# VHH binders against NACHT, LRR and PYD domains-containing protein 10 (NLRP10): the designs that were tried, part 7

Target 1, 318 residues: NACHT, LRR and PYD domains-containing protein 10 (NLRP10), of Homo sapiens (Human) (q86w26r167to484)
Amino acid sequence: SLVVLQGSAGTGKTTLARKMVLDWATGTLYPGRFDYVFYVSCKEVVLLLESKLEQLLFWCCGDNQAPVTEILRQPERLLFILDGFDELQRPFEEKLKKRGLSPKESLLHLLIRRHTLPTCSLLITTRPLALRNLEPLLKQARHVHILGFSEEERARYFSSYFTDEKQADRAFDIVQKNDILYKACQVPGICWVVCSWLQGQMERGKVVLETPRNSTDIFMAYVSTFLPPDDDGGCSELSRHRVLRSLCSLAAEGIQHQRFLFEEAELRKHNLDGPRLAAFLSSNDYQLGLAIKKFYSFRHISFQDFFHAMSYLVKEDQ

## First folded at step 1 (VHH)

Design u13 (framework vhh_7ubx_2)
Fold by ESMFold2-Fast, scan of step 1:
Structure u13 (fold): chain B 318 residues (1-318), chain A 120 residues (1-120)
Amino acid sequence: as target 1 above (318 residues)
Amino acid sequence: QVQLVESGGGLVQPGGSLRLSCAASGFTFSSYTMTWVRQAPGKGPEWIATITSEGSTMRDDSTKGRFTISRDNAKNTLYLQMTSLKPEDTALYYCAKVRDWYYSGTLDYRGPGTQVTVSS
């Protein structure tokens, strides 16, 4: 079977997909149904050395001695979870370019089209925008839509986010008084950004006088709170503006080239210090062959979209 | 009402071992997936390990073989056994309760943390 799980950025699609793997492994989900469940992060598929099915299986198992022939013996007992289909490279128009999809992406498309392992089960997570690219590949699929936080879930999130009950109450009161913020917090990722910003303000002893008016203001408030100071001297305002411009440039380049993982060297080219920008970028170590390599990504895809949009606003006038 | 209190941190020499504990109260501990997360100064939070209500575990590959997560539902306590400690393991370690399992993302609630410093 084939199930498409869709929802906006930050709605918990990845969390649900990972929980399904864990629940299957513990015997609480699909007991006796699958022998193997493979989790494939679409943003990480570019790290594969080859585009062959056995290489994908080695990647998923973390073991280049995985028994490929045994695993493929009963394809109907396999489940592939393709997480973040929208993060695959944008397909080129055949009329304009003849390159097509990357070899790694074409393997995933063969799985989706049911040409490779036609009896296996697939779960695909995606943002709604990418459904136009998915639907030509599908013959039959069940769609499941993840909704955001209810009003009760938003209230609960604030109470659980803050250790201090008084801070939680104050933060939630501020958000409730701003209709735009309150509605935006139905997206769990935005809820985290808002809570992080308010916590930062409270920990710095700041009185919250002005509240954001829209999603752009929410991200700007976060940026202004968590953008690190320049310890190397110079004008701090100019230094912070340069860092912001560099983040916008990195995000824009990533969106333009459908890249969501960045090497440390790429950050250095933009004069970005990954560890000092932990509020905006997360890092993970990946084992590629015999080497461990660090890659950075924006904490939420919404951050990359935000900084990309801002790249038009911070462009220098010439 | 929900409380998580970490303990067991301290100064340890490279190659040493530490056992961290997280005492939970104010919720049905046995029904929730729990995780350990660490954060070094000036860096973002890094996921270490997760354990389900049934006791199944998942660990980050970078610490696999050195760190072991476990739980004692009768005592409402989560543990992290750390061996072969390295200077780069120096960080604030905290436990967290999750609504759904998520290895380095949305957390339902987290504790204040316990400091681990690995230095000679």
Scores: ipSAE 0.000, ipTM 0.109, lowest interface PAE 19.5, mean pLDDT 71

Design u2 (framework vhh_7ubx_2)
Fold by ESMFold2-Fast, scan of step 1:
Structure u2 (fold): chain B 318 residues (1-318), chain A 121 residues (1-121)
Amino acid sequence: as target 1 above (318 residues)
Amino acid sequence: QVQLVESGGGLVQPGGSLRLSCAASGFTFSDYYMTWVRQAPGKGPEWIATITSGGDTMRDDSTKGRFTISRDNAKNTLYLQMTSLKPEDTALYYCARGEYFSDLTWGYDYRGPGTQVTVSS
């Protein structure tokens, strides 16, 4: 069976997908129906050594000795969760030539088209925009929409985000008193941005004097909190502006070339210091053959979208 | 011995609201995904909404914006808040343990007897 979970950026698709894996492992979801549940991050598929089912299984198991033959003995008892189909990256042509790799997306396309493991179950998460690319691959699929938080769900999110009860109560009180912020928190990803911004303000001992009026203001408030001006004086805004322009450039390149994972060298090309931009970029170390390589991604896909959109507005002030 | 018992159904006018409840017993309610399903006379079952053990929700496109699924783990109770009800919402509503998808590969293992909702002037 094939199910497509669709929702706008930040609707909690990845969190839900990962929670489903955990709930299956603990016996509370699909008990007795699957022998293996594989979580596949579509943006990470490009890192596979070869575009082969065996390599995908080794990746998912974290073990190059995983018993592929045993796993594939009953394909109808397998569930693959393909998370973020809209973030599926195109392999670099140079890397394909040097490593002899075929396109990794062809493996996922074969799974979705039911040409590989036709009796397995698939759960695919995606943003609606990518449905046009996905739908031609589907014969029959159930479409499920992930919608925003109810008022009760928003309250629970704030409680779970903050480890300190006092901070949670203060943050939620601020949001509840602002109808625009409260309504915006219907979107889980916006809820995360708002909570992160408020936590940053509270940890820096700042009083929240002005509240955002729209989603752009929310993202700008976050940027202002986590990318403060240098303490060198009146010229500090120029340094901030250059870093913002560099983030916009990185985001634009990523969107244009369907890339969501960036190497350290690529960040340096854009004059970005990854570790100093932890509020906007996250990093993971990946074992690629005999080497360990660090890749960066925007902490939330909405940041890449936001900075890309902002790239059209950022101009030199000369 | 898993048991699910729905309540809160009845006759309402178009545009009205109802809140359905489902009392669960015989299992650790907080550990399970819970689902609301409806079945109109002469039709097959229609999936409405699922809520995860953590409280995340998934809703069918046809009812989004009008129906809200929620849970109270302390009371072992599942809820469905229904607003702006239409005559076409007339159906037997039942709760189920697990997640229901129309492809029959994944689904619930237990369901209640249902509570009737009739929307008529």
Scores: ipSAE 0.000, ipTM 0.304, lowest interface PAE 13.4, mean pLDDT 77

Design u3 (framework vhh_7ubx_2)
Fold by ESMFold2-Fast, scan of step 1:
Order: C-alpha cells, then structure tokens, then sequence
Structure u3 (fold): chain B 318 residues (1-318), chain A 121 residues (1-121)
C-alpha cells in the first residue's frame, strides 16, 4: 500500500517519520506487519554507490553485508519511508546543467511507480506543492495532511508539559511575546525543547532576559542550561566540549545508519557516560525473548537532528 | 457492522457557528484516529483536522483557529466546532476513521456519507 503524508515546511513530517521508525522498532507501531522498515532521506539518496536496490538496502542497514536475499524474500513485509520527496527537485541552475533525473533518483521513482517491489508498502512525505510531480507516478495512494500545532494546541501543550499552572502560564506568556519562539513552537519537537529550556531556567530561579532569534539559538539555550560552562569545576569547559562532541558523533552515526536506539556499548564507543547525559538521552528496558536489554535514545528526536547538524560545525582533525 | 454517521450540518449565515457530530459504531472507537474532511462542489477533498486516540490534534492552518476537533470516547462520537463561518466553507463534511497503532494511519479506513454545510445569507 502507498500513503502520502503531506504538510508545509516546519510541520514535523520528518520528526513524525523518524518516530514511526522508532515506534516500529520498539513494537508499538504495526506489530507483526513488517519485518523491515527502511528510512530513506530523499535529499541524501545521492550518497548511494549505485542506483541498485541492493545498494539502497546496504545504505539503509549501514552494512554492505546485509542479507539482501533474505530481506527481499517477502517484499509485502517491507516498508520504505521516502522522506522529503520535494527535496528530490534540484535548484534551477543545477537542473540546467544536469538535465533530467540521476540514476539514483530514478530508483526511488521506480519504487513509487510500483515497478520495483510492487507489493511493498511506501510512506512518502512531501510538501503539498510537490504533489504535481508526485501524482503522475502514483497508481493509487492514500493522502494524509499534517500542519503541526495550531495556536490552541501550543497552549494545551504548555499546560500539559508543566505540572505547575503558574509555571505553564509564565512560560506560555514568554513564548507568546516572542514571535520567533511562538512560530517555532508550531513544530512539536521544537515546542518540547522550548518548554524544557524554560522549565530549566525557572527551576534554577533565573529570569529570561535574552530571547532566542532562531532554532539554533533555542537548542543552544537548552544546551547551555543543562551543560553550562565551568559547572563542574576543574577543566569543566573541556569536559563540556568533550560531551558535546560525543553527542554530535553519536547523532551523526545514528542518522547515517538510520538508528534511533543505541546500545550501552555504542555510548561507550563515543565516550558517553555520566549523570549529565540525562538531559539529552533517555533509556528504556526492552524485553527481547527471555532477556531484558537497555537501549538509549535522544530525549526528543529533534535533538538527534540538531546534534547531527552541529557535527559538521564542531568536527575537527583531532 | 461498521458505521460512521455525520450530523449537525445545515444552512447558516456568514459569521455563524455550527457543531458537527460523527457517531461511530461497529468498532472500538477509542483505538482509532479520527479526521474531518470537506469537499466543495467541483473541488477535490480538503483535509480539515485529525485527532489521535489519546486526544492530540493536528489542524489545517488555513482555517485560522476557526475550527476545533474533539472527541468523546465514552459516547463514540467525534466533533467539529466551527466558528466565524464564511461562504467558502460551504461543502460536504465527512469523517473518517484510521486504526490507531501509532502516529501513522493504517491502510484501512472507514468514511461516513457526510453532512452538508451551506453558508449563505
């Protein structure tokens, strides 16, 4: 079956798609329906080595030895999430030079047209305007429209987030008076980050004097609140920087391999340990057959996106 | 036997209000995502709002806070409160149900026959 999930920029479509992968992996979403769920970022499809299905599966699994034959044994038990179909459109000047679809882009078109793996399930996210390019490729599809939080939903979110009504009212008042924060809270993941930051400020008895100017400022305000400079005494600035680099590394690896759950061993590989991580990572115990295994995830999926983006800025040759 | 029956439509003056209801039977309503969709004469269907089983909502910004979706699981009923109605809101309004196994609607759904809303003076 094929489902098109459409919504304007900033509506949380990518966050929803990634949470779907996480919920499926944890057994919450579509239990027993799919053996594999593959997340494909349309803007990153050019990273494929070849325009072959096998290469796409290797890329999604993060392993060139993935058991392609076994995976493809029951194609009706596969789900592909094609995130950001509108991102397949090249800038005008690039289109003049390239003239048409790349072979890697054509693989996704073959999946959408149901020429490749016709019995698999597809979820496609896109902006509404890109539907004119998508609809000629579709034989039959269900359409779902997502727009993010309305003004009333933002107000309800703040009331639900804060146990104390006075804190909820104060936090919402601060956000309402800042046009940038108010508009940013239309995205559910950013709404959570803003509420967490304001709660941290209020719990520490701090007055909010400076307001964020963009999404990066919002995330940096959260980081500064829960991982402040010189908080731990001796060489704490170096310790803070080390933790940030490790979080960026973990996030980058997770995005690259489409992983949102991390084992304790993976945290150790990135030198991540200590109570301060609780502000950025959560853990849950999962029943795997007869064993209970602990997995970690970013407290909100938007943190993984943020730290991944930051990994390009903080990465150095050390 | 699965049924979705919309009601509450009718003729209303511009600036008026209406509350639409969708009565569900034949399935466990509380486990389903519920949506309101409208279709004006000669136009394609337009999504209005979705409410998840737990009560979280998503709404089209083009209604600019004039429409509110809600549900009553004890009564197996979905609602759409419409305020400040305009002539361009004239359409057939229908509800749809999707299985609630998470954030993504399932491939199976049920749709009601719709209730007509006409906004004119």
Amino acid sequence: as target 1 above (318 residues)
Amino acid sequence: QVQLVESGGGLVQPGGSLRLSCAASGFTFSNYWMTWVRQAPGKGPEWIATIYSGGSTMRDDSTKGRFTISRDNAKNTLYLQMTSLKPEDTALYYCAAYSDEGFLPTYEDYRGPGTQVTVSS
Scores: ipSAE 0.000, ipTM 0.139, lowest interface PAE 16.6, mean pLDDT 71

Design u4 (framework vhh_7ubx_2)
Fold by ESMFold2-Fast, scan of step 1:
Structure u4 (fold): chain B 318 residues (1-318), chain A 122 residues (1-122)
Amino acid sequence: as target 1 above (318 residues)
Amino acid sequence: QVQLVESGGGLVQPGGSLRLSCAASGFTFSSYDMTWVRQAPGKGPEWIATITYGGSTMRDDSTKGRFTISRDNAKNTLYLQMTSLKPEDTALYYCATELGWDYSGPYTFDYRGPGTQVTVSS
């Protein structure tokens, strides 16, 4: 089957796509339907347009020893999530022209046209304007439109998030006075981040003197609130910097390997204490036979993107 | 508030030229990709060209030899230079920016201007 999820920038389609992978892995979504679900970021996969199917599978699994033959034995039990088809169109032409390749010869286009793995399932996210480029490749597709929070839904979210009516009113007033912040809150995940940040500020008795003007500022405000300098010892800036660097490293490893669930051992490898970083990481317990195993994920999937992007800016020289 | 206002449209004869402008406000213009889109009567929207924040251009093959997209970051203005106009180019032309939630900068919603009408006839 083929499903197209369309939505303007800021409607949470990438967050939804990543959550679908997580929910499938936990058995909540599509139980028993797929043996493998592959998340493919079109923004990051441009170099793989020249690669064979086997290389794409190695990239998605994060393992060059992935059992390709076994994976491909039942192609009807495979789901590929192609996230951001509109971004594939933009860098796709530039990269393929550089390599002397036709767009029609790319692996992802062959998957969409059903020439490669014709019985697999595809889920494609895209901005509406790119549908004109996608539609000629489709024979039969189900379209789903993703809408963000309305103005009333944002107001209701703030009221639901804060049990104290006075805190809810104050937080919403701050957000409404900042047009960029108010519009950003149409994305449910940003709404959660903004509310969490404001609640932290109000609980600490701090006045919000400078409001965020962009997504990076919003996340930095959140980090500053929940990872502040220590009062009672050490080089607080160095300790904070090391934790931030470790979070960036974990996020980068997750993006590289298309993983959103991390074992405790992986956190320990990055010198991270999951329970102490509850503001950034959440955990779930899974039963594997007689054992219960704990997995961690970024509390908001956008944190993984944020920390990954910041990983190149957080160096030992900075 | 984010605003986009197009201008420069009008009536021209086949083979003529027009320069469209889009004045942007309410965001850091130099940090965002900008796009021109047109919609002819009775047809859906058609993408024409995009110019990235870095200055690279991407153009639809049907118009790329006749249309040139450019920007002036000092003036917060996007341009579309149209030459060798044909009757089939008759449409309402919009500028647009794909502002979305992103870790790398200030992103909001998909924004379009009200458009400027281009009519190509004798």
Scores: ipSAE 0.000, ipTM 0.130, lowest interface PAE 15.6, mean pLDDT 71

Design u5 (framework vhh_7ubx_2)
Fold by ESMFold2-Fast, scan of step 1:
Structure u5 (fold): chain B 318 residues (1-318), chain A 123 residues (1-123)
Amino acid sequence: as target 1 above (318 residues)
Amino acid sequence: QVQLVESGGGLVQPGGSLRLSCAASGFTFDDYAMTWVRQAPGKGPEWIATISTGGYTMRDDSTKGRFTISRDNAKNTLYLQMTSLKPEDTALYYCAKSYEYVTDSGTFEYDYRGPGTQVTVSS
């Protein structure tokens, strides 16, 4: 059995996938049906040491001595959750030929095509745009759509996002005043961006006079808040527009090479440095064999898409 | 259908000022981001500035402080105020409408561009 769970960026697909693992472990979901449930982050699969099924299982179990042979004895009792198919990526290589996925991502394609462990069950989460890449791999699949936040869930999100009750109430009031913006917050990722923007405005003592009316307005408001256009006369490091061009360049390179994790050296190559980037990029430490390496990613997947789209408008080439 | 008509271009001396206008029709102007793009003789198109429906702006560094983008939603009109003009600013100036997706991608790549208005900076 194979199920594809679709939803726009930030619709809670990862939260749902992780909840399914927890519910299975506690015996409330699929009782007696699976012996093992493996959560596979497509964003992180590139970090595997080898493109072998054994290594994937060791990664999922967190134990290099997991009994692979025993686990694979009854493949029909295995469930793989492939989270974020649209985020499959590869390590940076400057002169890679134009090709499909890396060997590590190819292993996931073999699982999806049912060439590896054909009797196992698969749950795949993805954004709709990636379906054109996923559909050729599928023979038969059941599709499920995530619709996003209900009105009650939006209210709870605002309450939980803000630690200051007065700030939470003010932010939610501003959003409710604009029907278009309120409906846009049905998408959890947009809800996060809107809350982050409003929090930034309020913490800087700014009055919110104009409300965004579409997704472009929301992202531009966020950018304007965290990269103010009038940042002159102090630390002549990088201008606002220079930082934006660099973010566009990084996003475009990431999309072109199907990369969503960036090393610190790559940020430096794009002239990206300093605390101003914290609003757009997050970092995590990953263990690669015996070494620990820091990787950066856009805080919201839509930021990479936004900056990539913007890169067609902001060109430096002659 | 979608129509964008630029105006306000012309011949101006170095150091001069011009205000370009773009009249929009055939779509709900208030629902779209708007962009100014220019193309100089023998060069590719160059992005100048984008303005959101709420008035948030992004501008090219080389024209920042000299060019100001603004909009009047009541008149369905986009403006570009140009000051301290240089010979290098000589180009055909286009206004453009971005296509907004229903998803949260935030894309503002333009899907329609007007015929343009010529700006020539010469003594």
Scores: ipSAE 0.000, ipTM 0.268, lowest interface PAE 17.4, mean pLDDT 72

Design u6 (framework vhh_7ubx_2)
Fold by ESMFold2-Fast, scan of step 1:
Structure u6 (fold): chain B 318 residues (1-318), chain A 122 residues (1-122)
Amino acid sequence: as target 1 above (318 residues)
Amino acid sequence: QVQLVESGGGLVQPGGSLRLSCAASGFTFSTYYMTWVRQAPGKGPEWIATINSGGSTMRDDSTKGRFTISRDNAKNTLYLQMTSLKPEDTALYYCARDFGSEWYLTDSYDYRGPGTQVTVSS
């Protein structure tokens, strides 16, 4: 099957697509239907070295030892999520001058046209204007429009997020009185971050005196609340800086290799103690054959994006 | 089941004009990029022009405004309008279904027709 998620910038379509990968991995979405779900960032496809399907699969798995032959045995049990099709759009003249679309882009076009792996399932996210270029590639598709939360939907979200009605009313009142926060909560992923931050403030008995003015400030407020220096967690300023650098490194590696689940060994490689970072990371047990293995993920997929962006602002000796 | 059939070729005097047609069947023509390619005896194939499903075109510098590619999605037909023909335009002209990957490559297609001969005589 083929589904197209369309929405303007800031409507949360990337967050939704990544949440779908996470929900599949946790068994909540499409249980038993897919053996593999591959997340492909169209803006990062240029990082591939070759235009072969095997290279794309190695990239998505984060492992050049991935069993390509086994993965491709039943193509109908594969789901590819192609995030940001609009990133592939360029004028025809520029394509010719730059020697056309890269081989990596041609592979994605072959997948969309159903020439490669015709029985696999595809989910594509794009901005509406890029539909003009996408529609010619599609044989048939289900379209879903992401408009973001209406004012009524934001109110319902706050009521659903907070178990305590008094906390829900207080949090929503704070957000409504700040036009920037209220507008930002139109994006479901940001709405979750804002609610989590406010819940953390209220549970710790802190007064909200300064409200965030943009999405970066919102994430920074969350980080300051749950990873403060000299708080109950005992984090020094040096330890705080180290943990932030490590979260940024983990997020960057995950984005680079299109991974959202991390083994405990990978966290330790980045000097992270998963259980101590419950505000940022969650864990789940997965049955793999005869073994049960624990995997970690960012509590919300928007955190991975935030820490990835922050990785360019944090100096380290990688 | 995919079939492409070119027509409209023939013998023409230098400076003359010809319009080539390509009738497509066995696939959803309107959703594919389509390309014209020519090949003279003893030479490799030369890309002429490509058109996407919406009608946007890319043309080789060798045409320099003399050739125009167009399509009619309602009729499943691709066209190449050729003007100011020269002896060096003599070649077998192929219609091809293009997978749209690289506009500068003459082999970025998966199916082509049998071709229609264009001969420009002095």
Scores: ipSAE 0.000, ipTM 0.093, lowest interface PAE 22.2, mean pLDDT 71

Design u7 (framework vhh_7ubx_2)
Fold by ESMFold2-Fast, scan of step 1:
Structure u7 (fold): chain B 318 residues (1-318), chain A 121 residues (1-121)
Amino acid sequence: as target 1 above (318 residues)
Amino acid sequence: QVQLVESGGGLVQPGGSLRLSCAASGFTFSEYAMTWVRQAPGKGPEWIATIYSGGDTMRDDSTKGRFTISRDNAKNTLYLQMTSLKPEDTALYYCAAPYWEDSLGYTSDYRGPGTQVTVSS
C-alpha cells in the first residue's frame, strides 16, 4: 500500500513520521504487519555512497552488516517512510549542470514507481508544492492531510518544550492572549518558532510587550531575538547585516539548486559560522566511507523559505 | 478564499517571447512577496524569481538576463516577462506566495495550477 501524508511547511509531518516509527516499534501501530520499518530522510539520501538498495538498507539500519537477503525475503512485510519528498536534493557537484535526477534520487523514484520492491508499503510525506512531481510516479495512493495541533495539543507542546513549568505557563499565557499567535501555533513548526522566541526573550530577562500580527512578524521576532542589530566590534568582522545577507544567499542558493544540506565548506564560503548560528542552522556528522563529514541544514524548512523571500537583503536588482 | 490563476503560456519558437500573468484574489496581494516557480517534466520545482511588496526582486542567475518579474498591486497581478526562450525553458510555470498567511496564521506556500510553456522547433 502507498500513503501520501501532505501538509504545509511546519505542520509536523516529520514529527508524525518519527512518531509512527516509534509507535510501530512499541506495538501500538500496525501490530504484526511489518518486520522492518525504514525511515528515509529524503534530504539525506544524497549522502549514500552508492545508488543501490543495499546501501539504502545499510544506511537505515546504521549497520553495513545488515542481513539484506533476509530483509528482502518478504518485501510485503517492509514499510519505507520517505520523509520530505519535496526536499530531494542535488549533490553539490551537479548544481551547475542540467537539473535531472541524481542516481540516488532515482533509487527513491524506482521505489515510488513500484519498479523496486513492488509489494512493499510506502508512506511519503511532502508539502503540497511537490505533489505535481510526486503524483505522476504513483500508480495508486491514499492521501492524508495534516491539519495541525488541537488546542489541547498546543498546551501539551508548550509544557513539553520548556523544562521549567513556570516558563511554560508564562509562555502559553502570552500566546493565549494573542488570538493570532494562538491560531498560528496550530502549526507545530510555528509552535517551535514561537516557543524558541519566547524562551530567548525570557532567558535575556526581557518583557514581551509587542506581539506579532502575522507569520512574517513571528519569524522577524525570532530573527531579532537571536540575531539582534549589534556591532561585532571585536576580532570578528561578521556584522548582523553581513550575517543576514549570507543566510539569505545560502537559502537562495539552496532553493535555486534544490539543496537542503550544506557542507561546512559552503558555510565558510559565505563567511558563516555554523556553531554561532545554531538558532537558524542544525548540524549533523555523517559517516561517509572512512571520513566523517559535517552537514548543515536550516532548523526549519520555513527558515530557508523565509530567508529566500527576504533575499532583497542580499541582492537588490539595480 | 485564496485564488492564484496563471495565464499567458503556450507554444513558442526558440528565441521567442512570452508574458505570463498571475491573477491573485482572496488576500491583500500588495502586502505579500510573490514568486514564480517552474517545473519541467521529470524534474523538481525550480525557483525563478521573487518580488517583494516594494518592488525589489531576487532572480535566479541562469534566467536573470532573459526573465523579468514584476507586479501591479492595483490589479493584484504578478507578471513574468520571458525573452530569448530556449527549449530547456519548457515547463509548467506557476506563481506562489511562500510566506502566505491564512486566517489561522499559518505560513504556507500557496500556488496556482500553473500555465504550460512549450518551446519547440
Scores: ipSAE 0.000, ipTM 0.120, lowest interface PAE 19.1, mean pLDDT 73

Design u8 (framework vhh_7ubx_2)
Fold by ESMFold2-Fast, scan of step 1:
Structure u8 (fold): chain B 318 residues (1-318), chain A 122 residues (1-122)
Amino acid sequence: as target 1 above (318 residues)
Amino acid sequence: QVQLVESGGGLVQPGGSLRLSCAASGFTVSSYEMTWVRQAPGKGPEWIATITSGGSTMRDDSTKGRFTISRDNAKNTLYLQMTSLKPEDTALYYCAKGLYDTFPESGYYDYRGPGTQVTVSS
């Protein structure tokens, strides 16, 4: 079977996909149905050494000695979770040329089209905008829309995010009094951004007088709270503006080239210090052959989208 | 290869203090949400505290005044400082590596240690 989980950025598609892996491993989901469940992050597929099913299985198992022949003996007992299909796709106009598709992207296309391992089960997560790229590959897919947090789940999220119950109550009260913020917090990723911003304000002893009215305002409030000054700048405001321009440049380059993982060298090229930008970038160590390499990614795809959109405004200022 | 090894538990008198350590190998603790969980005999696991990759901490209301989670990135080690210990704190304490980097998408763990026993008794 093939199931497509769709929803806007941050709606919990990844959370649901990863919960399915955990619930399967603990025996609570699909008991006795699958021998192996493989979680594939589409943004990480670029790290594969070659576009072969064996390499994908070695990557998923964390072991280049994984028993490929044994694993593939009963394809109907395999589940592949392809998380973030939209992070694999080129902008629509570039995809129309089709010449730029990497062999690694072709491997996932063969799985989705049921050309490779036609009896395996597939779960694919994607943003709706990428459906036009995905639909030509699909054969009889079941679609599930992920809407995000219920009202109770939003309240529970706020209470679990803050260590101080009074801070949690105040943060949630601010959000509840703003219909736009309250509805936006249905998206778990936005909930995280809003809670992080409010926590930053409270830790700095600042009073929240003006609440964000849309997604752009939410991200701007977060940026204004957590953007550090550039050590190379003599003027604080000019230093911060240079760092903002660099983040926008990194995000634009990533979107333009369908890249979501960045090496330290790429950050240095944009005059960015990854550890100083922990509010916007996360890092992970990956074992590639005999080497361990550190890669950075935007904490949420919404940050990369936001900074990419802002890149046009920032370029016009210079 | 991911490994987590807890230490620092033992027998302590009510009102005493202990510092638990969790030594990590095969990954970098600063890149993941790290959590302390405890389990008393005959009870389910109880969440105590989480530290995010960014350094933000979250603690259970019943223990937040007495327990503090921290990490040493240079030593790749997670800590739980426990003060004013009560008999009710008697449990096996273990650390867990988050499956996700970003809260609230964390809350699921792909690795946990074998645990260190804490007994609070006179």
Scores: ipSAE 0.000, ipTM 0.124, lowest interface PAE 16.3, mean pLDDT 73

